# Designs tried in a protein design chat: VHH binders against FERM domain-containing protein 4A (FRMD4A). Part 35

Target 1, 303 residues: FERM domain-containing protein 4A (FRMD4A), of Homo sapiens (Human) (q9p2q2r20to322)
Amino acid sequence: RRCQVHLLDDRKLELLVQPKLLAKELLDLVASHFNLKEKEYFGIAFTDETGHLNWLQLDRRVLEHDFPKKSGPVVLYFCVRFYIESISYLKDNATIELFFLNAKSCIYKELIDVDSEVVFELASYILQEAKGDFSSNEVVRSDLKKLPALPTQALKEHPSLAYCEDRVIEHYKKLNGQTRGQAIVNYMSIVESLPTYGVHYYAVKDKQGIPWWLGLSYKGIFQYDYHDKVKPRKIFQWRQLENLYFREKKFSVEVHDPRRASVTRRTFGHSGIAVHTWYACPALIKSIWAMAISQHQFYLDRK
Below, E stands for the ipSAE of ESMFold2; O stands for the ipSAE of OpenDDE; V2 stands for 0.75 times the mean of E and O plus 0.25 times the DockQ between their complexes.

## First folded at step 16 (VHH; framework vhh_sonelokimab_d1)

Design y6 (from x6 with G35A Y59W; at its last look DockQ between E and O 0.67; V2 from the best seeds 0.67)
Fold by OpenDDE, look of step 16:
Structure y6 (fold): chain B 303 residues (1-303), chain A 127 residues (1-127)
Amino acid sequence: as target 1 above (303 residues)
Amino acid sequence: DVQLVESGGGLVQPGGSLRLSCAASGFTFSDYIVAWFRQAPGKEREFIGAISGSGGSTWYAVSEKGRFTISRDNSKNTLYLQMNSLRPEDTAVYYCAKSEYDYIYLIGSRSLYMDVWGQGTLVTVSS
């Protein structure tokens, strides 16, 4: 089957995927285009009909995944799957660069919530990385039109494009003398501090039918109000979790809560265990399940 | 009504073997994870092991060091626990339990949420 893999550097790989090809093998192939050694942070994903990003399971064949029934090639995305607190923990420059490209893409696509002023600052680092030191207002304005530096939402929040550009220019002028590497590091430093960075969001409901966002990240499992992805209502750190459960349309976590003395007759073990359950369609629950397991494993591997 | 009934308990000498059974009724047995627990006098209930609905996956407590084997026969709606090389410290009431979930990812070994429990069967290991 024809597949198109979108890479983080805006290249597209056209592939004819054989029935026996494992997702791991595909990842290896894609990684080779970047001379990437630290592949463990990355994955291949596709967007389903609801717009949800689904990660390929590495131990499964590529064609075993439920791709949207669309005419044409299957569109796949090479992206960071497992985030870390800081790129300073990364060993290779190639990995760092890909994290940077991934972050740029996420910001531009509005997958990460960012205030407009921060967007302008980030845009200045994109310019510094790509073009070097400030040259002129005219050149900067031209370059900004060509670079994925200003998300649409940020532009809509202000009176004019010119205003936005001026703000970017103001930040950009301060970056004089920064190397490409410094610009990348500084950009990532800002992005890593954003509350939505590294969070994979899933739309779920509780037992009462109230909608929530479930966020999976390197920090744990977080529950957010449906209208606020920034401030979690509940935080379940990986170290607090005892078990994960899945059945059909429900996903549950068992958490050690020392504040809850109520040992239900149904729980064997230590006092203070609570179970939290969320609901969604079976496909999404499976996605949550798979990601939760993989994120936990990632957590253990880094511990 | 969902019911689990343990059997096979009794007195056994140290070094001996015993096979416990758990008969399930009132639900589709093959669709659920089932597990074995035990509780010694004055001690907390502890997890021994679990098996998936199909029987394709098994999980064990680290402390069992391969002495215990869990299996199931879905055609008979029965869960089994084979215990070998029994020791006095294995003396306990052994419980069968059913999960309400199809899949469990065990992170810790301290707890496991189970939906239904049997009444238990006593195993005494003594010379």
Scores: ipSAE 0.777, ipTM 0.890, lowest interface PAE 0.4, mean pLDDT 94
Fold by ESMFold2, look of step 16:
Structure y6 (fold): chain B 303 residues (1-303), chain A 127 residues (1-127)
Amino acid sequence: as target 1 above (303 residues)
Amino acid sequence: DVQLVESGGGLVQPGGSLRLSCAASGFTFSDYIVAWFRQAPGKEREFIGAISGSGGSTWYAVSEKGRFTISRDNSKNTLYLQMNSLRPEDTAVYYCAKSEYDYIYLIGSRSLYMDVWGQGTLVTVSS
């Protein structure tokens, strides 16, 4: 079957995928395109029929995944699946550059919550990396029209494009003399400090129907008020978790609750155990389940 | 009214075998994970093994792998635990339990959350 793998550099790999091809083998092929050795941070994703992102399971055949039932090639995305605290821990420049491309894509697609002034500063590093030192206002305005540096919502929050461009220019002028590599490091340093970076968010509800965000990452499973993706309401670190559970529309975590440790009489031999449950459509619950397992395996592999 | 009733406990010599049964009623048995636990005197309850609604997936505590086998017969609404090579430290009250979930991923493996519990059946391994 014909597949299109969208790459992080806006290129596509067009492939004829045989029924026996494993997802790991496809990842290896894509990674070789970038001379990428540190493949453990990356995955191949697709959007299912319900609009939710799903990841190919490396031990499964590519064509055994539940792709949308429509004509044309299967559309796949090569992107970062497992984030880390800082690119300073990455061993290879190829990996760092892919994290940079991934971060630029996330900012442009508005997948990371970021203030407009920070967006303008990030855009200045994009210009420094792509074009070198500032030369003139006119050149910058031309370049910003052609580079995907300013997400549309950041532009909508201000009265004019010119205002946004002027803010970018002010940041860019300060960067004269920075190398491409330094611009990448400075860009990533800012993005890595953003509270929503590296978190896979899922819209869920509790038993009463109250909406929440559930965030999955290498740190664990975090619950956020629907209005606040930044400050978690509840934190379930991997070391606190006993088990994960799911059925149809519900996903649950079983945790050791230190405050409940003194009430062993209510747990019937299970001191300090609490269960927390969230609801969503079955397709989304399955996506949460798969991501939770994969993030826990990544956590274990790092320990 | 969901009920789980264990049977098959008793006194057995070290090295012997027992098969425990758990009769289930009041719910669609094949839809749910069911599991065995035990509690030795003075100890916390410990997980032994669980089996999916269809019987296609099983999970065991690592220390019991190879000696104990969990199975189910959905036509008889019955959960089984086959215990072989019994040792005195296997002396405990054995409980069956029902989950409200289809799937489990074990992280800490100290316990499992279960919806409904049986009354238990005593197994004593002694000369």
Scores: ipSAE 0.561, ipTM 0.784, lowest interface PAE 0.8, mean pLDDT 88
ESMFold2 (binder alone), look of step 16: mean pLDDT 80; pTM 0.814

Design y7 (from y1 with S109T; at its last look DockQ between E and O 0.52; V2 from the best seeds 0.60)
Fold by ESMFold2, look of step 16:
Structure y7 (fold): chain B 303 residues (1-303), chain A 127 residues (1-127)
Amino acid sequence: as target 1 above (303 residues)
Amino acid sequence: DVQLVESGGGLVQPGGSLRLSCAASGFTFSDYIVAWFRQAPGKEREFIGAISGSGGSTYYAVSEKGRFTISRDNSKNTLYLQMNSLRPEDTAVYYCAKSEYDYIYLIGTRSLYMDVWGQGTLVTVSS
């Protein structure tokens, strides 16, 4: 079966995938394209019919996944699956550059919530990394048309493209002499400080049908109001979790609540636990389940 | 009406064996995780083991592995606990319980949430 793997450098890898090919083997093949050693942070994803990313399970065959029913090649994406606090923890330049490319893609595609003033500063680092020092306004305006630096929503929030370009130029002029590596570090430092960075969001509902965002990351599990992906309503750190549960359309988290301390001779079934439950279609719940387990395993492996 | 009824408890000498049964009714038994717990006098209820709806996955408390075996027979709607090499500290009321979930990922060892409980069966280990 024909597959098209979208890479982080805007290239595409065209493949004929045999029925027995494991997702891990496909990941290894893509990683070799970048001479990537630190493969543990990356995965291969596809977009389901609802617009959510689903991740290939590395121990399963690629063609056993439920791809959208469309004609043409299966469209896959190579991207960061497991985030960390800072690129300073990464050992290889190849890995750092892939994290940088992933972050640029997320911001350009508007997957990360970023104020437009921050976007202008980030764009200046993109220019410094790609083109070096500022030379002229005309060159910058041309370069910004070619680079994935200014997301559509940032442009729409302001009276003109020229205004946005001028704000970028203002930042860029201050960067003269900054190396490519320094620009990458400065870019990533800003992105890593953003509250929405590194969070995998899932649209869920509670038992009453009220919509929420459920966020999964290296930090834990977060519940957000549906209109506010930035400030969590509830935070469940991995350390506080007792168990995860799943059935069909529901996913639940069991946390230890120290306010529910038991007394030995007078209590039955009181262990200081609280259970929080969310609902979505079965396919999405399975995706949440798989991500939660893998994120918890990633948390354990880093300790 | 969801119901779980334990049987097979009684008095047994140290070193002996006992098999507990839990008869289930009022729900599709094979769809749910079922589990055994026990509660000794003056102690909190403690998890012994759980088994998936299909019977394909079993989960045990670390301290009791090897002496106790959980199993199920979906054709008879029955959960079992085989207890071997019994000790006086195994004296407790033994409960079966039903989860509302198919799948558990165990992170801690302190608790396990269940929605329906049986009435319990007393096991006394003494000479």
Scores: ipSAE 0.495, ipTM 0.752, lowest interface PAE 1.2, mean pLDDT 87
Fold by OpenDDE, look of step 16:
Structure y7 (fold): chain B 303 residues (1-303), chain A 127 residues (1-127)
Amino acid sequence: as target 1 above (303 residues)
Amino acid sequence: DVQLVESGGGLVQPGGSLRLSCAASGFTFSDYIVAWFRQAPGKEREFIGAISGSGGSTYYAVSEKGRFTISRDNSKNTLYLQMNSLRPEDTAVYYCAKSEYDYIYLIGTRSLYMDVWGQGTLVTVSS
């Protein structure tokens, strides 16, 4: 089957995927285009009909995944799957660069919540990385039109494009003398501090039918109000989790909470265990399940 | 009504072997994870192991060091626990239990939510 893999550097790989090809093998192939050694941070994903990003399971065949029934090639995305607190923990420059490209893409696509002023600052680092030192207002304005530096939402929040550009220019002038590497590091430093960085969000409901966002990240499992992805209502760190459960449209976590009365239910275990349950369609629950397990494994590998 | 009934317990000498059975009724046995636990006198109940509905996946407590084997026969609605090289410290009431869920990812063995429990069967290991 024809597949198109979108890479983080805006290249597209056209592939004819054979029935027996494993997702791991596809990842290896894609990684080779970047001379990437630290592949463990990355994955390949596709968007389903609801717009949800689904990660390929590495131990499965690529064509075993439930791709949207659309005409044309299957569109796949090479992205960071497992985030870390700081790129300083990364070993290779190639990995760092890809994290930067990934972050840039996430910001531009509004997958990460960012205040407009911070967006302007981030845009200045994109310019510094791509073009070097400030040259002129006219050149900067031209370059900003060509670079994925200003998300649409940020532009809508201000009176004019010119205003936004001026703000970017103001930040950009301060970056004089910064190397490409410094610009990348500084950009990532800001992005890594954002509350939504590295969070994979899933739309779920509780037992009462109230909608929530479930966020999976390197920090744990977080529950957010449906209208606020920034401030979690509940935080379940990986170290607090005892077990994960899955059945059909239910995903549950068992958590050690010494502050809560023991679940009176026929639970084997210590006092202070609580179970939290969320609901969604079976496909999404499976996605949550797979990601939760993978994230936990990632947590253990880094511990 | 959902019911689990353990059998096969008894007196065994150290170094001996014993096979426990758990008969399930009142639910589709093959759809659920089932597990074995034990509780020694004066001690807390401890997890031994679990097996998936299909029988394709098994989970064991680290402490069992391969002496215990869990299996199931879905055609007979029966869960089994094969215990080898038994020791006096294995003396306990052994319980089978049913999970509400199809899939469990065990992070720790300190707790496990089970919705139905058997009454238990006593195993005594003594010379």
Scores: ipSAE 0.768, ipTM 0.895, lowest interface PAE 0.4, mean pLDDT 94
ESMFold2 (binder alone), look of step 16: mean pLDDT 81; pTM 0.833

Design y8 (from y1 with S30D; at its last look DockQ between E and O 0.72; V2 from the best seeds 0.64)
Fold by OpenDDE, look of step 16:
Structure y8 (fold): chain B 303 residues (1-303), chain A 127 residues (1-127)
Amino acid sequence: as target 1 above (303 residues)
Amino acid sequence: DVQLVESGGGLVQPGGSLRLSCAASGFTFDDYIVAWFRQAPGKEREFIGAISGSGGSTYYAVSEKGRFTISRDNSKNTLYLQMNSLRPEDTAVYYCAKSEYDYIYLIGSRSLYMDVWGQGTLVTVSS
């Protein structure tokens, strides 16, 4: 089957995927285009009919995944799957660069919530990385039109494009003398501090039918109000979790809660265990399940 | 009504072996994870192991060091616990339990949320 893999550097790989090809093998192939050694942070994903990003399971064949029934090639995305607190923990420059490209893409696509002023600052680092030191207002304005530096939402929040550009220019002038590497590091430093960075969001409901966002990240499992992805209502760190459960349209976590002494007859071994359950369609629950397991494993591997 | 009934408990000498059975009724047996637990006198109930509905996946507590084996016969709606090299410290009431879930990912080795429990069967290991 024909597949198109979108890479983080805006290249597209056209592939004919054989029935027996494992997702791991595909990842290896894609990684080779970047001379990437630290593959463990990355994955291949596709967007389903609802717009949800689904990660390929590495131990499964590529064609075993439920791709949208669309005419044409299957569109796949090479992206960071497992985030870390800081790129300073990364060993290779190639990995760092890909994290940077991934972050740029996420910001531009509005997958990460960012205030407009921060967007302008980030845009200045994109310019510094790509073009070097400030040259002129005219050149900067021209370059900004060509670079994925200003998300649409940020532009809509202000009176004019010119205003936005001027703000970017103001930040950009301060970056004089920064190397490409410094610009990348500084950009990532800002992005890593954003509350939505590294969070995979899933739309779920509780038992009462109230909608929530479930966020999976390197920090754990977080529950957010449906209208606020920034401030979690509940935080379940990986170290607090005892077990994860899945059945059909429900996903549950068992958490050690020292405050809840209620030994229900149903829980054996530890006083203070609470179970939290969320609901969604079976496909999404499976996605949550798979991601939760993989994120936990990632957590263990780094511990 | 969902019911689990343990059997096979009794007195055994140290170093001996024993096989416990759990008969299930009132639900589609092969659709659910089932598990074994035990509780020694004055101690908390502890997880021994679990097996998936199909029998394709088994989960064990780290402490069992391969002495215990869990299996199931879906045609008979029966769960089994094979215990080898028994020790006095294995003396406990052994419980069979049913999960309400299809899949479990064990992070901790100490507890599982189970939906239904049997009454238990006593195993005494003594010289």
Scores: ipSAE 0.719, ipTM 0.878, lowest interface PAE 0.4, mean pLDDT 93
Fold by ESMFold2, look of step 16:
Structure y8 (fold): chain B 303 residues (1-303), chain A 127 residues (1-127)
Amino acid sequence: as target 1 above (303 residues)
Amino acid sequence: DVQLVESGGGLVQPGGSLRLSCAASGFTFDDYIVAWFRQAPGKEREFIGAISGSGGSTYYAVSEKGRFTISRDNSKNTLYLQMNSLRPEDTAVYYCAKSEYDYIYLIGSRSLYMDVWGQGTLVTVSS
């Protein structure tokens, strides 16, 4: 079957996928194009029939995944799947470059919640990385039109594009002499400090039908008010979890919580055990399930 | 009326084998994970293993060393525990239990949340 893999540098890889090809083998092929050794942070994703992002499971065949039934090639995306605290833990420049490209894409596509002034500072590092030192206001305004530096939401919060461009220029002028590598590090340092960076969010509901965000990351499983992806309401760190469960439309975590210990639990052999449950359509629950297992395995591999 | 009834317990010598059964009624058996636990005198109940509704996936406590095999026969609504190479420390009341889920991922394996429990069957391993 024809597949089109969208890469982080705007290129596309066109290929015919044989029925027995494993997702790991496809990832290896894509990684070789970047001389990427640190493949453990990356994955291949697709959008399913319900509009939700799903990740290819590395131990499964590519064509066993539930792709949309539409004409044309299967559309796949090569992305960061497993985030870490800082790019300083990465061993290879190729890996750092891909994390930078991934972060720029996330900011531009408004997948990360960022204050406008932070956006302007980030844009200055994009300019320093791509073009070097500030030369003139005219050149910067031209370059900003060509680069994916200013997401639409930041522009809408201000009366003009020119105002936003002026703010970027103010930051950019301060960067004179900064190398491309220094600009990348500074960009990533800011993005890595953002509370919504590195979190895979899923729209879920509780038993009463109240909507929540469920966020999965290297830190654990976080529950957020539907209107606040920044500050979690509940935090379930990987070390706190005993088991994960799923059935049809529900996903549950089992935690050991000493504050919930019960004297009345004598017949069940449990001590301080609590179960938290969320609901969504079956496809989304399966996606949450797969991501949770993958993130936990990533946590174990680093520990 | 959901019920789980264990049977097959009794006296067995060290090194012996025993097969426990758990008869299920009052629910659609093949829709749910079912599991075995045990409780030795004076000790907390401990998880042994679980099996998916279809029987295609089995899950064992990290403490088990491959001596026990969990299986199910959905046509008979029955869960089984095959215990081999039995030791005196295996002496306990053995319980079957039903989950409200059909998939599990074990992280800690210290315990497992279960919806309904049987009354237990005693296994005594003694020379």
Scores: ipSAE 0.511, ipTM 0.766, lowest interface PAE 1.0, mean pLDDT 87
ESMFold2 (binder alone), look of step 16: mean pLDDT 79; pTM 0.819

## First folded at step 17 (VHH; framework vhh_sonelokimab_d1)

Design z1 (from w2 with D102E; at its last look DockQ between E and O 0.71; V2 from the best seeds 0.64)
Fold by OpenDDE, look of step 17:
Structure z1 (fold): chain B 303 residues (1-303), chain A 127 residues (1-127)
Amino acid sequence: as target 1 above (303 residues)
Amino acid sequence: DVQLVESGGGLVQPGGSLRLSCAASGFTFSDYIVGWFRQAPGKEREFIGAISGSGGSTYYAVSEKGRFTISRDNSKNTLYLQMNSLRPEDTAVYYCAKSEYEYIYLIGSRTLYMDVWGQGTLVTVSS
């Protein structure tokens, strides 16, 4: 089956995927285009009909995944799957660059919530990285049109494009003399400080039918208001979790809650366990389940 | 109605073996995690082990040290507990239980949230 893999550097790989090809093998292939050694942070994903990003399971065949029934090639995305607190922990420059590219993409696509002023600052680093030192207002304005530096939402929040550009220019002028590497590091430093950084969001409902965002990250499982992905309502760190469960449309976690008196525990043996349950379509629940397990494993591997 | 019925309990000598069975009815057996628990006199119920709906995954309490084996036959709607090298301290009422879930990922302690319980079967290990 024809597949198109979108790479973080905006290249597209056209592939004819054979039935026996494992997702891991595909990842290896894609990684080779970047001379990437630290593959463990990355994955291949596709967007389902709802727009949700689904990660390929590495131990499964690529074609075993439920791709949308669309005409044309299957569109796949090479992205960072497992985030870390700081790129300083990464070993290779290639990995750092890909994290940078991934961050740029996420911000531009509004997958990461960022205040507009911070966006302007980040845009300046993108300019510094790509073009070097500030040259002129005209050139910067031209370059900003070509670079994925200003997400649409940020532009809509201000009175004019010119205003946004001016703000970017103001930041950009301050970066004079910074190397490409410095620009990348500084960019990532800002991104890594953002509350939504490294969070995989899933739209779910609780038992009452109220919508929530469930966030999976290297920190744990977070529950957010549907209108606010920045401030979690509930935080479940990995170390607080006892078990994960899933069935059909239901995903549940057991959490150690020392504050809860022995509610009639349907569980034998542990006082202070609370169960939290979320609902979604079976496909999404499976996605949540898979990601939760993977994130936990990632957490363990880094511990 | 969901029902679990344990059988196979009885008196056994130390070092002996028993196989417990749990007959399930009233639900699609293969869709749910089922497991074994036990409660000794004057003690709390303790988790022994569980098995996923498909039978592909088994989970055991650390204390079992390989003496106990859990299996299931979905065609017969039956859960089994093979107990070997039984000890007096294994004397307890053994309970079969059903979870509302099909899959589990263990992170912390090996305890499970169970939805339905059987009435239990008594196992007495005595010389």
Scores: ipSAE 0.702, ipTM 0.874, lowest interface PAE 0.4, mean pLDDT 93
Fold by ESMFold2, look of step 17:
Structure z1 (fold): chain B 303 residues (1-303), chain A 127 residues (1-127)
Amino acid sequence: as target 1 above (303 residues)
Amino acid sequence: DVQLVESGGGLVQPGGSLRLSCAASGFTFSDYIVGWFRQAPGKEREFIGAISGSGGSTYYAVSEKGRFTISRDNSKNTLYLQMNSLRPEDTAVYYCAKSEYEYIYLIGSRTLYMDVWGQGTLVTVSS
């Protein structure tokens, strides 16, 4: 079957996938394109028939995944699956550059909440990395048309494109002499400080039908008010959890309660426990389940 | 409506074996995790192990020492606990329980949340 893997450098790898090809082997093939050794941070994703993002399971065959029933090639995405606190923990420049490309994509696609003034500063580092030192306003305006630097929401918050471009130019002029590597580090330092960076968000509901965001990362599981992805309402660090549970349209976490108290004797056999449950369509719940397990395994591997 | 009925308890000599059964009714047995717990006189209820709806995955308490085996027969709506090398400290009331979930991922492995319980069957291990 024909597959099209969208790479982080805006290129596509077109290939004919044989039925026996494992997802790990596909990841290895894509990684070789970037001379990437630190493959553990990356995955291959696709959008399922219900519109939700899913990740290929490395121990399964590529063609055993539930791809949309569409004519044309299967569309796949190579991207960061497992985030870390800082790129300073990464060993290789190839890995750092891929994290940078992934972060630029997330900002441009508005997957990360960012104030427009921060967007303008980030755009200046994009220019410094891609084009070197500032030369003229005219060149910058031309370059900004070609680069994924200014997400639509940031442009809508201001009177004109020219205003936004001028703000970027103000930041860019200050960067004279900064190397490509320094620009990448400075860009990533800002993005890594953003509260929504590194979190996989899922739209879920509680038993009463009230919508929430459920966030998954190597740090744990977080519940957010639907209007506020930044400040979690509830935090479940991996060390606080006893078990995860799943069936059909519900996903639950069980918080370990080391104290057994008489006031909690309403349930047979379990004193002082708390179980938190969220609901979504079966496809999304299965995606949450798979991500939660993989994030916990990544957390364990890093310790 | 939902019922779990344990059977197979009784008096057993130390070193002996016993197989407990749990007959399930009132729900689609194969859709749910089921498991075994026990409560010795004067002690708190203790998780023994559980098995996935399909029977493909078994989960044992970290304290389990390999003497007990959990299995299920979905065609007969029955959960089993095979107990070998029994000791006097295994004397307890043994409970079958049903989860409201089909899948579990163990992080702490000390206990398991269950929503429906059987009445229990007494196992006495003594010379």
Scores: ipSAE 0.543, ipTM 0.773, lowest interface PAE 0.9, mean pLDDT 88
ESMFold2 (binder alone), look of step 17: mean pLDDT 80; pTM 0.822

